# Ledger of designs, part 28: VH-VL binders against Uncharacterized protein mtre-1 (mtre-1)

Target 1, 142 residues: Uncharacterized protein mtre-1 (mtre-1), of Caenorhabditis elegans (q09347)
Amino acid sequence: YHQYRELKCSTPTNSIRGGPDRAECHLVLKAEELETGRPVPTGLGCWQEDHDGEEREYCDIVCPKSHTVFISYIDQGHRACFNFITYQVEKRNDEHVLWRSGKCLNSTVNYRIGCKFDDPFETQFKSDNEIFAHLRARARRV
Below, E stands for the ipSAE of ESMFold2; O stands for the ipSAE of OpenDDE; V2 stands for 0.75 times the mean of E and O plus 0.25 times the DockQ between their complexes.

## First folded at step 21 (VH-VL; framework fv_umesolerbart)

Design x2 (from w1 with heavy chain Y57S; at its last look DockQ between E and O 0.26; V2 from the best seeds 0.00; counts 0 for: pae E 8.3 > 2)
Fold by ESMFold2, look of step 21:
Structure x2 (fold): chain C 142 residues (1-142), chain A 123 residues (1-123), chain B 107 residues (1-107)
Amino acid sequence: as target 1 above (142 residues)
Amino acid sequence: EVQLVESGGDLVQPGGSLRLSCAASGFTFSDYDMNWVRQAPGKGLEWVSFISGYGSSIYYADSVKGRFTISRDNAKKSLYLQMTSLRAEDTAVYYCARESYDFSTDSYAFDIWGQGTLVTVSS
Amino acid sequence: EIVMTQSPATLSVSPGERATLSCRASQSVSSYLAWYQQKPGQAPRRLIYGASTRATGIPARFSGSGSGTEFTLTISSLQSEDFAIYYCQQHNNWPFTFGGGTKVEIK
């Protein structure tokens, strides 16, 4: 079973390569890769952590119990986001998160992400409101 | 060898339309952001349009916005510029340019240029 | 948009002499600046990127410097093949504007 996500991060001026303003990200939930999808409120499910002196922003991409998560592509124009350097998808506590750091935090970038499941995604969340509640509870855990 | 070859330049009337093509060879086309740059006869370089490697980021110079449409077909390794409502000031040699990024120095430039195709707009 | 201003418009220099070309940005472009050379009837050629990094195959007599709003291209000992028009271009943000060019010609 497949689900898709788009993580859309943008600054107020839509700057491509860093700048003074932090990008704000929102997740888009998709059953098919190229559909319009259903937006998660901006910033919901994202939080900051310090990692060895470097700030990272983590976003839950809502692929719980997925056996395979992959970035099908990343589109950013002038690059500030580099895999394993200023961003990565990683598994954490049976959840999948995408983190960004460095100049990637202040850059407009779009990720397209695929998630593969053994069971239909709907067995975990019956509605978008359940997804939003999960993401709000995650902010409390920080 | 890495190459870009423009085609489709022609003589057109004001208000007319024209589609330029840029054929890429010798490199993985989808890895690179692409640009159009034009140069009016005897004048300097003017950046026209940008398209990211997968096409989700597209930008235009104000002078062409709403009249020109950049696109790419990564399967055909081709970049396009659809021009409509052409004006005399659009007369120029049009170059396609590959944008390179050097991770080690965090730097950009247009490292490969085609030889250009001439668009002439006259009544 | 960021306006790039090159000066002088024309620079007359004898072979073997030093040529210094100026490029100014209307706002900071950090070090996201490239220099190109264009000879008559040819496409532009990349010389310098990142304000100061010489592209592969470019002779050592070409050097770039600057950051923020002021940039300089220097040709330390001008050769006959260096007489051309030189353009700067910023890559900080779209539109990725060029300067108006500096023609380097034989004095």
Scores: ipSAE 0.019, ipTM 0.641, lowest interface PAE 8.3, mean pLDDT 87
Fold by OpenDDE, look of step 21:
Structure x2 (fold): chain C 142 residues (1-142), chain A 123 residues (1-123), chain B 107 residues (1-107)
Amino acid sequence: as target 1 above (142 residues)
Amino acid sequence: EVQLVESGGDLVQPGGSLRLSCAASGFTFSDYDMNWVRQAPGKGLEWVSFISGYGSSIYYADSVKGRFTISRDNAKKSLYLQMTSLRAEDTAVYYCARESYDFSTDSYAFDIWGQGTLVTVSS
Amino acid sequence: EIVMTQSPATLSVSPGERATLSCRASQSVSSYLAWYQQKPGQAPRRLIYGASTRATGIPARFSGSGSGTEFTLTISSLQSEDFAIYYCQQHNNWPFTFGGGTKVEIK
């Protein structure tokens, strides 16, 4: 079983190379990679953390219990956005998150993410509203 | 020596197709984002398309979206532009340009340009 | 798209005189601005990047300044080989856009 996610991050001026403005991200839930998908309300599921003195923004990609998560596509903004350096998909317990740092925080960038599951994803959440509630709660994490 | 050499420019009729090539030498091709820029006769420069080092990111000018396809073969150190549904307004010298990034200044530029290849669309 | 406006369209300058070229962006492009020189029958050549950094091999008489929406290319003392068309270009937003160019001609 598979699901796809698109994390769309944009600055107010849609700058791709960075700048003073922080990008705001929203998640799109997809059954297939190239479909339009279902947008998650903006501002849900993302939070900030300090990692060894570096600011990171984490976003829940809503792939709990996934055994395989991969980035299928990156609409890269700033050239200095590198996998494992300024962004990465990270597994935390049974959840997966995507974090960004450095120039990637202030750059317009889109990620396509694939998630593979042993069971249908629909068995984990009853509705999109339940997913949204989960993400609202997650955004409160420090 | 770092060099880009375009080829494939020709005279074609409206509605026709044409494929341009750009051969790179003197540098690690996959390390650089590549662009096509065109210039109509007696006119200014117009950005056409962008492709990242490994092709993961592609962008087009609105004027060519749906008609042009940018691609690259890093093994052959080659950049391509497949043009379809050509129009008279596509008549131009087409340049391939390497985009460099300077980490020390956090800046970008087209630092290497080919000599250009002329595409003429006319009935 | 970000509209890049260059002024003047044509600048007539005597050899040895100072030339000042302007480039305006319709919205902020930070410092992601480059300047190019193009002579007849030749491909463009990079002069300035990052709004103010002179490229390797470019004479010291060329300088760039500005940030955000207002940029300037200055040629402190115009030489005979400097008569050409100059273009500014932003690297901050898709699509990349060029100014219309300024033709520097001999007065």
Scores: ipSAE 0.107, ipTM 0.772, lowest interface PAE 2.4, mean pLDDT 93
ESMFold2 (binder alone), look of step 21: mean pLDDT 93; pTM 0.947

Design x3 (from w1 with heavy chain Y54S; at its last look DockQ between E and O 0.61; V2 from the best seeds 0.00; counts 0 for: pae E 6.9 > 2)
Fold by ESMFold2, look of step 21:
Structure x3 (fold): chain C 142 residues (1-142), chain A 123 residues (1-123), chain B 107 residues (1-107)
Amino acid sequence: as target 1 above (142 residues)
Amino acid sequence: EVQLVESGGDLVQPGGSLRLSCAASGFTFSDYDMNWVRQAPGKGLEWVSFISGSGSYIYYADSVKGRFTISRDNAKKSLYLQMTSLRAEDTAVYYCARESYDFSTDSYAFDIWGQGTLVTVSS
Amino acid sequence: EIVMTQSPATLSVSPGERATLSCRASQSVSSYLAWYQQKPGQAPRRLIYGASTRATGIPARFSGSGSGTEFTLTISSLQSEDFAIYYCQQHNNWPFTFGGGTKVEIK
């Protein structure tokens, strides 16, 4: 069973090399890779943490209990986002998050993400309202 | 051999339109951000437009916004500049340029340039 | 927009002498600065990137320095083939502006 996500991050001016403005991200939920998808409100499910003196912004990508999560494509005009350096997908218990740091925080970038599950995704969330409630609760964690 | 070759420069009247092409060879075109740069006769270099490797991110100089459209066809390894509402001050040699990035120094430059194509806007 | 200002506009130098070219940015560009050489009838040629890194194939007599807002290109012993116009360009953010150029002429 598979699901797809896009995490779309943009600054007000679509800056691709950093700059003064923090990018804001929104998740797009997809059952199939090429569909338009269902957008999550901008900023919902994202939060900041300090990790050993480095600021990181984490976004829940809504792939709970997924056994395999991969980034299939990253669309950035400038290499401000480097895997394992300024971004990474990280597993926290049964959930998966993508974090960004450094110049990647202030850069326009899109991630295409695949998630593989042992059970249909719909057994975990019956509606987008349940997904949004999950993401809203996560945004208040520290 | 890594090469960029511009074409499509011509004499055109004010208010007219013109489409420039840039053919790439010798490298993986889709991996590179591309730029147009112009140089009026006897003048310095002016950056015109940028397009990312995927084509998703596009920027223009204020002097050409709304009149010029940059695009690319990665299957044909080609970069384009569609120019409309041309003015006398658009008269220039137009270069396409490949942008390189050096991870070790976190630095950029235009490392490959075409020979240029001349656009003349005259009544 | 980040304005790049080069000085002098023209520099008259004898072969074998040192040439020093200046480039100033209106706001910090960190080390996101490149230098190009352009000879008559030719496209620009990359010399220096990252303010101080010589591109492959560029002779050791070319060196760059600076960071932030002030940058210098030095040609330590000017050769006949070095008479050209030199441009600086910032890559910090769009528009990726060039300086006005410094023409290095034979004295």
Scores: ipSAE 0.035, ipTM 0.658, lowest interface PAE 6.9, mean pLDDT 88
Fold by OpenDDE, look of step 21:
Structure x3 (fold): chain C 142 residues (1-142), chain A 123 residues (1-123), chain B 107 residues (1-107)
Amino acid sequence: as target 1 above (142 residues)
Amino acid sequence: EVQLVESGGDLVQPGGSLRLSCAASGFTFSDYDMNWVRQAPGKGLEWVSFISGSGSYIYYADSVKGRFTISRDNAKKSLYLQMTSLRAEDTAVYYCARESYDFSTDSYAFDIWGQGTLVTVSS
Amino acid sequence: EIVMTQSPATLSVSPGERATLSCRASQSVSSYLAWYQQKPGQAPRRLIYGASTRATGIPARFSGSGSGTEFTLTISSLQSEDFAIYYCQQHNNWPFTFGGGTKVEIK
């Protein structure tokens, strides 16, 4: 079983060069990679952390209990956005998050993420509203 | 050898259409953002359009918005500029330019330029 | 858009002398400033990027300085092959914009 996610991050001017403006991200839930998908309300599911003196923004990609998570596509925007350096998909317990740092925080960038499951994803949540409630409870964008 | 070669420049009437091509060789085309820059006869350089390596990010100068369409075919290592509703002021040599990024200095530049192709819009 | 203003429009310099070209941005472009040289009938050539980094193959007599809104291209000792038009360009904001150019001609 598989699901796809699209994390769309954009600055107010859609800049891709890591300028002064912080990008705002929103998540799109997809059953298939290239479908339009269902958008998650803005301001949900992302939060900031300090990692060894470096600011990171984490976003829940809503792939709990996934055994395989991969980035199927990235339009990185700023060329300084490198996997494992300024962004990464990280597993925390049974959940997966995508964090960004450095110039990737202030640049427009899109991620497509694939998640594989042993059971249908629909068995984990009753509705999208339940997913949204989960994201609200976890973290909110400041 | 890294190279860009433009083609498609021609004489067209106002209101006409024209498609320019830029063939890239000597490098991994999909890894680089590409640009069109034009220069009217005896005038300075004017940025026209940008397209990211993946093709997902596209930007235009206001002077060509709604009339020009930039695209790329990474499999063919080709950059295109579809021009419509051409005007006399679109007359220029059109250059394709590769934009490189230097990580150590966190900076960009057009490091490779084609020889240019002349577009003349005249009645 | 960010307006790039180059001065002077024309600079007359004798061979062997120092040439100083100015480029001003209407707002900060950080370090995303490049300089190009163009000779008649030729495509532009990259000289400087990141405001102060000399491109590969560019002679040491060319140097760039500045940040934010004020930038300078310096040719320490002008050679015969340096007479050309020089353009600055910012890569910080859309749309990308060029300066009007400075023509360096023989005095």
Scores: ipSAE 0.054, ipTM 0.720, lowest interface PAE 3.9, mean pLDDT 92
ESMFold2 (binder alone), look of step 21: mean pLDDT 93; pTM 0.947

Design x4 (from w1 with heavy chain S56D; at its last look DockQ between E and O 0.15; V2 from the best seeds 0.00; counts 0 for: pae O 10.8 > 2, placed apart)
Fold by ESMFold2, look of step 21:
Structure x4 (fold): chain C 142 residues (1-142), chain A 123 residues (1-123), chain B 107 residues (1-107)
Amino acid sequence: as target 1 above (142 residues)
Amino acid sequence: EVQLVESGGDLVQPGGSLRLSCAASGFTFSDYDMNWVRQAPGKGLEWVSFISGYGDYIYYADSVKGRFTISRDNAKKSLYLQMTSLRAEDTAVYYCARESYDFSTDSYAFDIWGQGTLVTVSS
Amino acid sequence: EIVMTQSPATLSVSPGERATLSCRASQSVSSYLAWYQQKPGQAPRRLIYGASTRATGIPARFSGSGSGTEFTLTISSLQSEDFAIYYCQQHNNWPFTFGGGTKVEIK
């Protein structure tokens, strides 16, 4: 079973090169890759952590218990957003998060993400309201 | 000496094709993003296309999408622009330009330009 | 597409005088703005990047200022070699558009 996500991160000036402004991200939930999807409120499900002296922003991509997660496309990313260096998908227990660091934190970039599950995603969340409640609880752990 | 030298400009009929080349020397070519910029006679500068140092990111101006293809060969230190379906409006001097990044100011510019090669599209 | 508008199109100035060139962006480009000089029959030359930083080897009489949508290039005491066309360019997002140019010519 497949689910798709877009993580859309934008600066106020829509800069792609790590300018002075922090990007804000929102997740888009998709059952099929090409559908318009269901947007999550901007900033919900994202938080900051220090990783070995480097600031990272983590965003929950809502692929819990997924056995395979992959980034299929990045629409704009150069000299600011490099896979493995300034962003990556990371598994935390049964959850998957995408983190960004360095100049990628201050860059407009959009990710397309695929998630593969053993069971339909709807068996984990009955509605988008449950997804939003999950994300609000994570944000409050600041 | 850091240098860029364009070649391949010619007179061609509408609908025709040309391939432009840009030979780089004096720097590590693969470390730099490269661009094509054109200038119609008596007119201003128009950005045409971009290719990243590894060739994994490519962008075009809307006026040339689907007709022009940018590429690079890092082993040969060469940048290319394959032009097809040429129109009179494509008549211009074509420059290749190296993009520099200044980490201290977090700023970009085209710091090295070739001398240009003239493409004329006319019957 | 971010439209860059330069004014005036032509600026007539006597040697030793000040020239002030304007560049306006249709959307904010932060400080991702470069200025170039182009003399007849030559390729453009980088003057200013980051809106206000002079490139290596550029005389102090050239200065840039501005951020966001409005930018200025000032040449404080024009020399004979400064009569040329000047272009601004934004580097904020694709396409990396240029302004239409300002020709600085002898009055």
Scores: ipSAE 0.199, ipTM 0.734, lowest interface PAE 4.6, mean pLDDT 89
Fold by OpenDDE, look of step 21:
Structure x4 (fold): chain C 142 residues (1-142), chain A 123 residues (1-123), chain B 107 residues (1-107)
Amino acid sequence: as target 1 above (142 residues)
Amino acid sequence: EVQLVESGGDLVQPGGSLRLSCAASGFTFSDYDMNWVRQAPGKGLEWVSFISGYGDYIYYADSVKGRFTISRDNAKKSLYLQMTSLRAEDTAVYYCARESYDFSTDSYAFDIWGQGTLVTVSS
Amino acid sequence: EIVMTQSPATLSVSPGERATLSCRASQSVSSYLAWYQQKPGQAPRRLIYGASTRATGIPARFSGSGSGTEFTLTISSLQSEDFAIYYCQQHNNWPFTFGGGTKVEIK
């Protein structure tokens, strides 16, 4: 079983290499990679943490209990966001998050993320509203 | 000692296929993005392909898209370039190059190069 | 793609003289610019990265400057071992691109 996510991060000026403005991210839930998907309301699911003196913004990609998470695509036209340096997919308990740091925080970038499960994802949440409630709770960590 | 060693270069006919290998040693292979760069005889350097540390990000030059496939085996500390539908213009010395990132300067460079392997495409 | 243009194509310099190599980008690459040296029959060697940072082991006579679209590699006093081809390369945008190279030869 699989699900896809699209994490869309954009600055006011759509700057790719970074700049003074922080990018705002929102998540799109997809059953298939190239479908339009279901957008998550803005402002949900992302929070800030300090990691060894460096600011990181974490976003829940809503792939709990996934055994395999991968980034299938990144529209990276510039090297503002590089894997393991200024962003990474991380497993925390049975959840998966994508964090960004450095210039990646102030850059426009889109991720396509694939998640594989042993059971249908639909069995984990009763509705999208339940997912939104989950993400809203995560946003409180800011 | 940090080292990259290419192999697999050969003489092949147009339309043929060839697989290049690059063996890495002296460093944690998975921590580094890797690249292939080629140089036609008597010509300049041309970037060919990029693959991230764990292979989740890959990029190709337009000249090789659809024909070349970059891959890596971190367990074997090896980088590969599968070439298909080879053309005369693919004739070159192929280098594997490690890309390093400097946090203090926020900059990149190919800091380690192999000695290259020659691929000749000719009828 | 970002086109990297190096000039001159060939630079004839006497030993001990100053050599100035130019690299121009068709659009801004910020400071994501590296310089490499290549001698005949050898692989390229990193000289400068981040436009102005000298790599470990590189003599002080090599220096890099510039940002955006204009970059310069300077060899303050050319030594016999410095006669080679020099390439600039941008790491700012996909695809990565190299300049055409400048051959520094003995005058």
Scores: ipSAE 0.005, ipTM 0.635, lowest interface PAE 10.8, mean pLDDT 91
ESMFold2 (binder alone), look of step 21: mean pLDDT 93; pTM 0.949

Design y1 (from w1 with heavy chain F50W; at its last look DockQ between E and O 0.39; V2 from the best seeds 0.00; counts 0 for: pae E 7.7 > 2)
Fold by OpenDDE, look of step 21:
Structure y1 (fold): chain C 142 residues (1-142), chain A 123 residues (1-123), chain B 107 residues (1-107)
Amino acid sequence: as target 1 above (142 residues)
Amino acid sequence: EVQLVESGGDLVQPGGSLRLSCAASGFTFSDYDMNWVRQAPGKGLEWVSWISGYGSYIYYADSVKGRFTISRDNAKKSLYLQMTSLRAEDTAVYYCARESYDFSTDSYAFDIWGQGTLVTVSS
Amino acid sequence: EIVMTQSPATLSVSPGERATLSCRASQSVSSYLAWYQQKPGQAPRRLIYGASTRATGIPARFSGSGSGTEFTLTISSLQSEDFAIYYCQQHNNWPFTFGGGTKVEIK
């Protein structure tokens, strides 16, 4: 079973070169990789953490219990945004998150993410509202 | 050898349309942002349009917004510029240019240029 | 848009002499500044990027300096093949913009 996610991060001016403005991200839920999908309300599911003195922003990509998560596509604005250094998909318990750091925090960038499951994703959440509630709760974590 | 080759330049009447192509070779095309830059006869360089590696982000100069469309086909390693509602002031040599990024200096430049293709808009 | 102003428009220099070209930005472009050389009938060629980094294959007589709003391209000793038009260009803001160019001609 497959699900896809699109994480769209953009600065107020859609800058791809970095700069002083922080990008805001929102998640799109997709059954198929190239469909339009269902947007998650902005401001849900992302939070900031300090990692060894470096600021990171984490976003829940809503692929719990996925056995395989992969980035199928990235259209990076700032070329200094590269995997494992300034962004990465990370498994935390049963959940998966995508974190960004450095120049990626202040640049416009688009990710497409694929998630594979052993069971239908629909069995994990009853509705999109339930997903939104989950993400809202996650965003409140410090 | 890294190379860009433009084609499609022609003589067209005002209000006409024209499609330019740029064929890339010698490098992984999708790894690079691409640009169109034009130069009117006897004039300086003018940036026209930019497209990201996978085409998700596009920018235009105000002078061509609403009239020109930049696109790319990474499978064919090709860059395109669809021009419509052409005006006399669009007359220029059109260059495709690869934008490179240097990680050590955090800087950009147009490091590879084609030889250009001439577009002439005249009655 | 960021306006890039190059001066002088034309610079007459004798072979072997030093040439200094100026490029000013209407607002800060950090170090996202590149210099290009263009000879008649040819496409532009990258000389300097990041304001001060010389591109591969570019002779040591070419150097770039500056940051923010003031930039300089220096040719320490002009050679016959250096007579051309030089353009600066910023990569910091949309739209990308070029200076008007400086023509370096033989005195």
Scores: ipSAE 0.024, ipTM 0.677, lowest interface PAE 5.5, mean pLDDT 92
Fold by ESMFold2, look of step 21:
Formats: sequence, structure tokens, C-alpha cells
Structure y1 (fold): chain C 142 residues (1-142), chain A 123 residues (1-123), chain B 107 residues (1-107)
Amino acid sequence: as target 1 above (142 residues)
Amino acid sequence: EVQLVESGGDLVQPGGSLRLSCAASGFTFSDYDMNWVRQAPGKGLEWVSWISGYGSYIYYADSVKGRFTISRDNAKKSLYLQMTSLRAEDTAVYYCARESYDFSTDSYAFDIWGQGTLVTVSS
Amino acid sequence: EIVMTQSPATLSVSPGERATLSCRASQSVSSYLAWYQQKPGQAPRRLIYGASTRATGIPARFSGSGSGTEFTLTISSLQSEDFAIYYCQQHNNWPFTFGGGTKVEIK
């Protein structure tokens, strides 16, 4: 079973060149790769952590218990996001997160992400409101 | 080995059209922003156009805007410049250039250049 | 558009001597400044980026300095292969403009 996500990160001016301000990200939930999808509120499910003296912003991409997660497409203006250097998809327990760091934090970038599950995703969440509640609870815990 | 190879330069009359190609090899093409730069005979370098790694964003020099179209085909690892309404002042060697970014210094440069292809516009 | 002005247009220097090339921007480009070397019939080659960082494989005799609007490329002891045209380029914003070039010639 496949699900898709788009993680859309934009600076306040939506400029393609990174500016002085941090980009804000929102997740889009998709059953099919090219559909419009269902947006998660901006910032929900994202938080900051320090990693070896470097600030990172992590976003839950809502692929719990997924056995395979991949980025099929990354679209950015002036390139500042490099896999394993300033961004990466990382597994935490049965969940997957995408982190960004450095200049990538201040850059407009869109990720298309695929997730593969053993069971239909709908067995984990009955509605988008359950997904949002999950993301709010994660933010308070972290 | 990282390489860029331009082709398609030719002699053309004013008002004519021409399509330039740049073949990339030895690197993940879609990871890099690409540029066209031209150099008129005996003159300096002039930046012409830029396209982002996946092609969603494009800029042109004012001197070519509306007449030139940059594009890329990431499956074929190729960059293109479609030139129309050509003028004598477009006569130049045209280079494609890969734009690099050094994360550690937050700095940019054109690190890989092709050898260029000559476009001559004359009656 | 940010105008880049290089001086002098031509610099005559003896081998082993020091060459100093100037590049000025019409407005601040911070440290988003690169230097390139071009020999006749060849494509440009990256020398310096970030105003002062030498690219891999560039000899230590090449050094860059400056920030904002005024930049300098120094070649501390010219070798025979260093006689070429040198261009500065800003990467602060599109269009990514070049300077007019400085030709370094053997005296």
C-alpha cells in the first residue's frame, strides 16, 4: 500500500532564493502521488532540536510503520538542501521524520515523498483530525 | 569524470532561430542549477540564463528576455537554449556552466564549464 | 542589476613579481564573489569563490580578499602559466554579472 506526502517549505515572501527568514513547512497528505492532497496546518508536526551543535528542524511526515520511505522529487530554487548534509529522512521508532539544517532552513523547497505500508494507512487514522491530534501531541512531548 | 559538452552553434541570419544543447556526464544532473554564459569575440563574459535543478525556476538577462528560452531534460542529462529573433549582438561563444554551492562557506561559483559552441549572426 | 568593474584592463608584470587585480561592485554583494582564469581558446576556470576561498587544486600564490563592494585578487609570484585574463563574478542575485576582465601580460 502506497501513500504520498509533499512537504512544502516556503520563506515568508515565497521567493525562490533563500532570504534572512526561516522557511515554514506544511505537509500535504496524498493517497496518489499527483493528487492535490489534504494540507496539514503550517508548522504542525515540526520542531527544532540541536544535533552536535547544529540546529535542525524536524518534521513528522506521517508515515508510521512504513517499511519503505523515499524522496521521489526535490524542488528548490537556489540550491541549499543536500541529502545527508542539510536534510535527510530519518527513522525514529516506527515513525519517519525529515530534518533540515543550515541554509536549507531558510530556503524554499518542496519534497515529494513516497511511503510503503504493509496495511492500508486508513487503519491507523480514521480522519485527518486524528492525524492532527497525533501531530499536536508529538509537539508537546518534544 | 565531470563533463559538459555544448553543441548546435552555427551561422545564422538576423531574425533567425537556433537551438543549443549541453550534454552533461559524470554527475547527478538534477542536483545542480545550470547556466548559459556567452562571450562575444574579443570581449568579456556575459551571463545569459539560469535554470534550477528541477527546472521550476528560470531567470534571463534583460538582453535576451523574450527571445531565448532555457530548458532542461533531466532524464537525458541535457540543458538547452532555444534562441529566436537573433541579432548581430548575439554573436558569441556560448558556454554552459554548472553552478556549485559550498555549504561550509555559503558560497557559489560556476565550477564546471563546457568548451563552448560558436553562434554567428550576420547577413 | 549589479555592475562589476575590474581594473586595470591590462596589467604588464614580469615573472616572479606580484600582480594585484581589482574588482568593484555597484552595490554590496557580501562575499558572493568568484574569480575565474581564462586562457586563449579555452573555457574559464574557477580560481576563488566566497571572495577568498581557493578552489581545489589552485596554487597558494593565488589569494582573494574583500567583501561588500571592493575585492582584490593577488598573485604573489607570477608563473609563466598565469598570464591570462581574469574575471570576477558576483553571485548575490540574478543576473550573475561578470566584470570586464583584467588581462595579465608578460612585461
Scores: ipSAE 0.027, ipTM 0.668, lowest interface PAE 7.7, mean pLDDT 88
ESMFold2 (binder alone), look of step 21: mean pLDDT 93; pTM 0.951

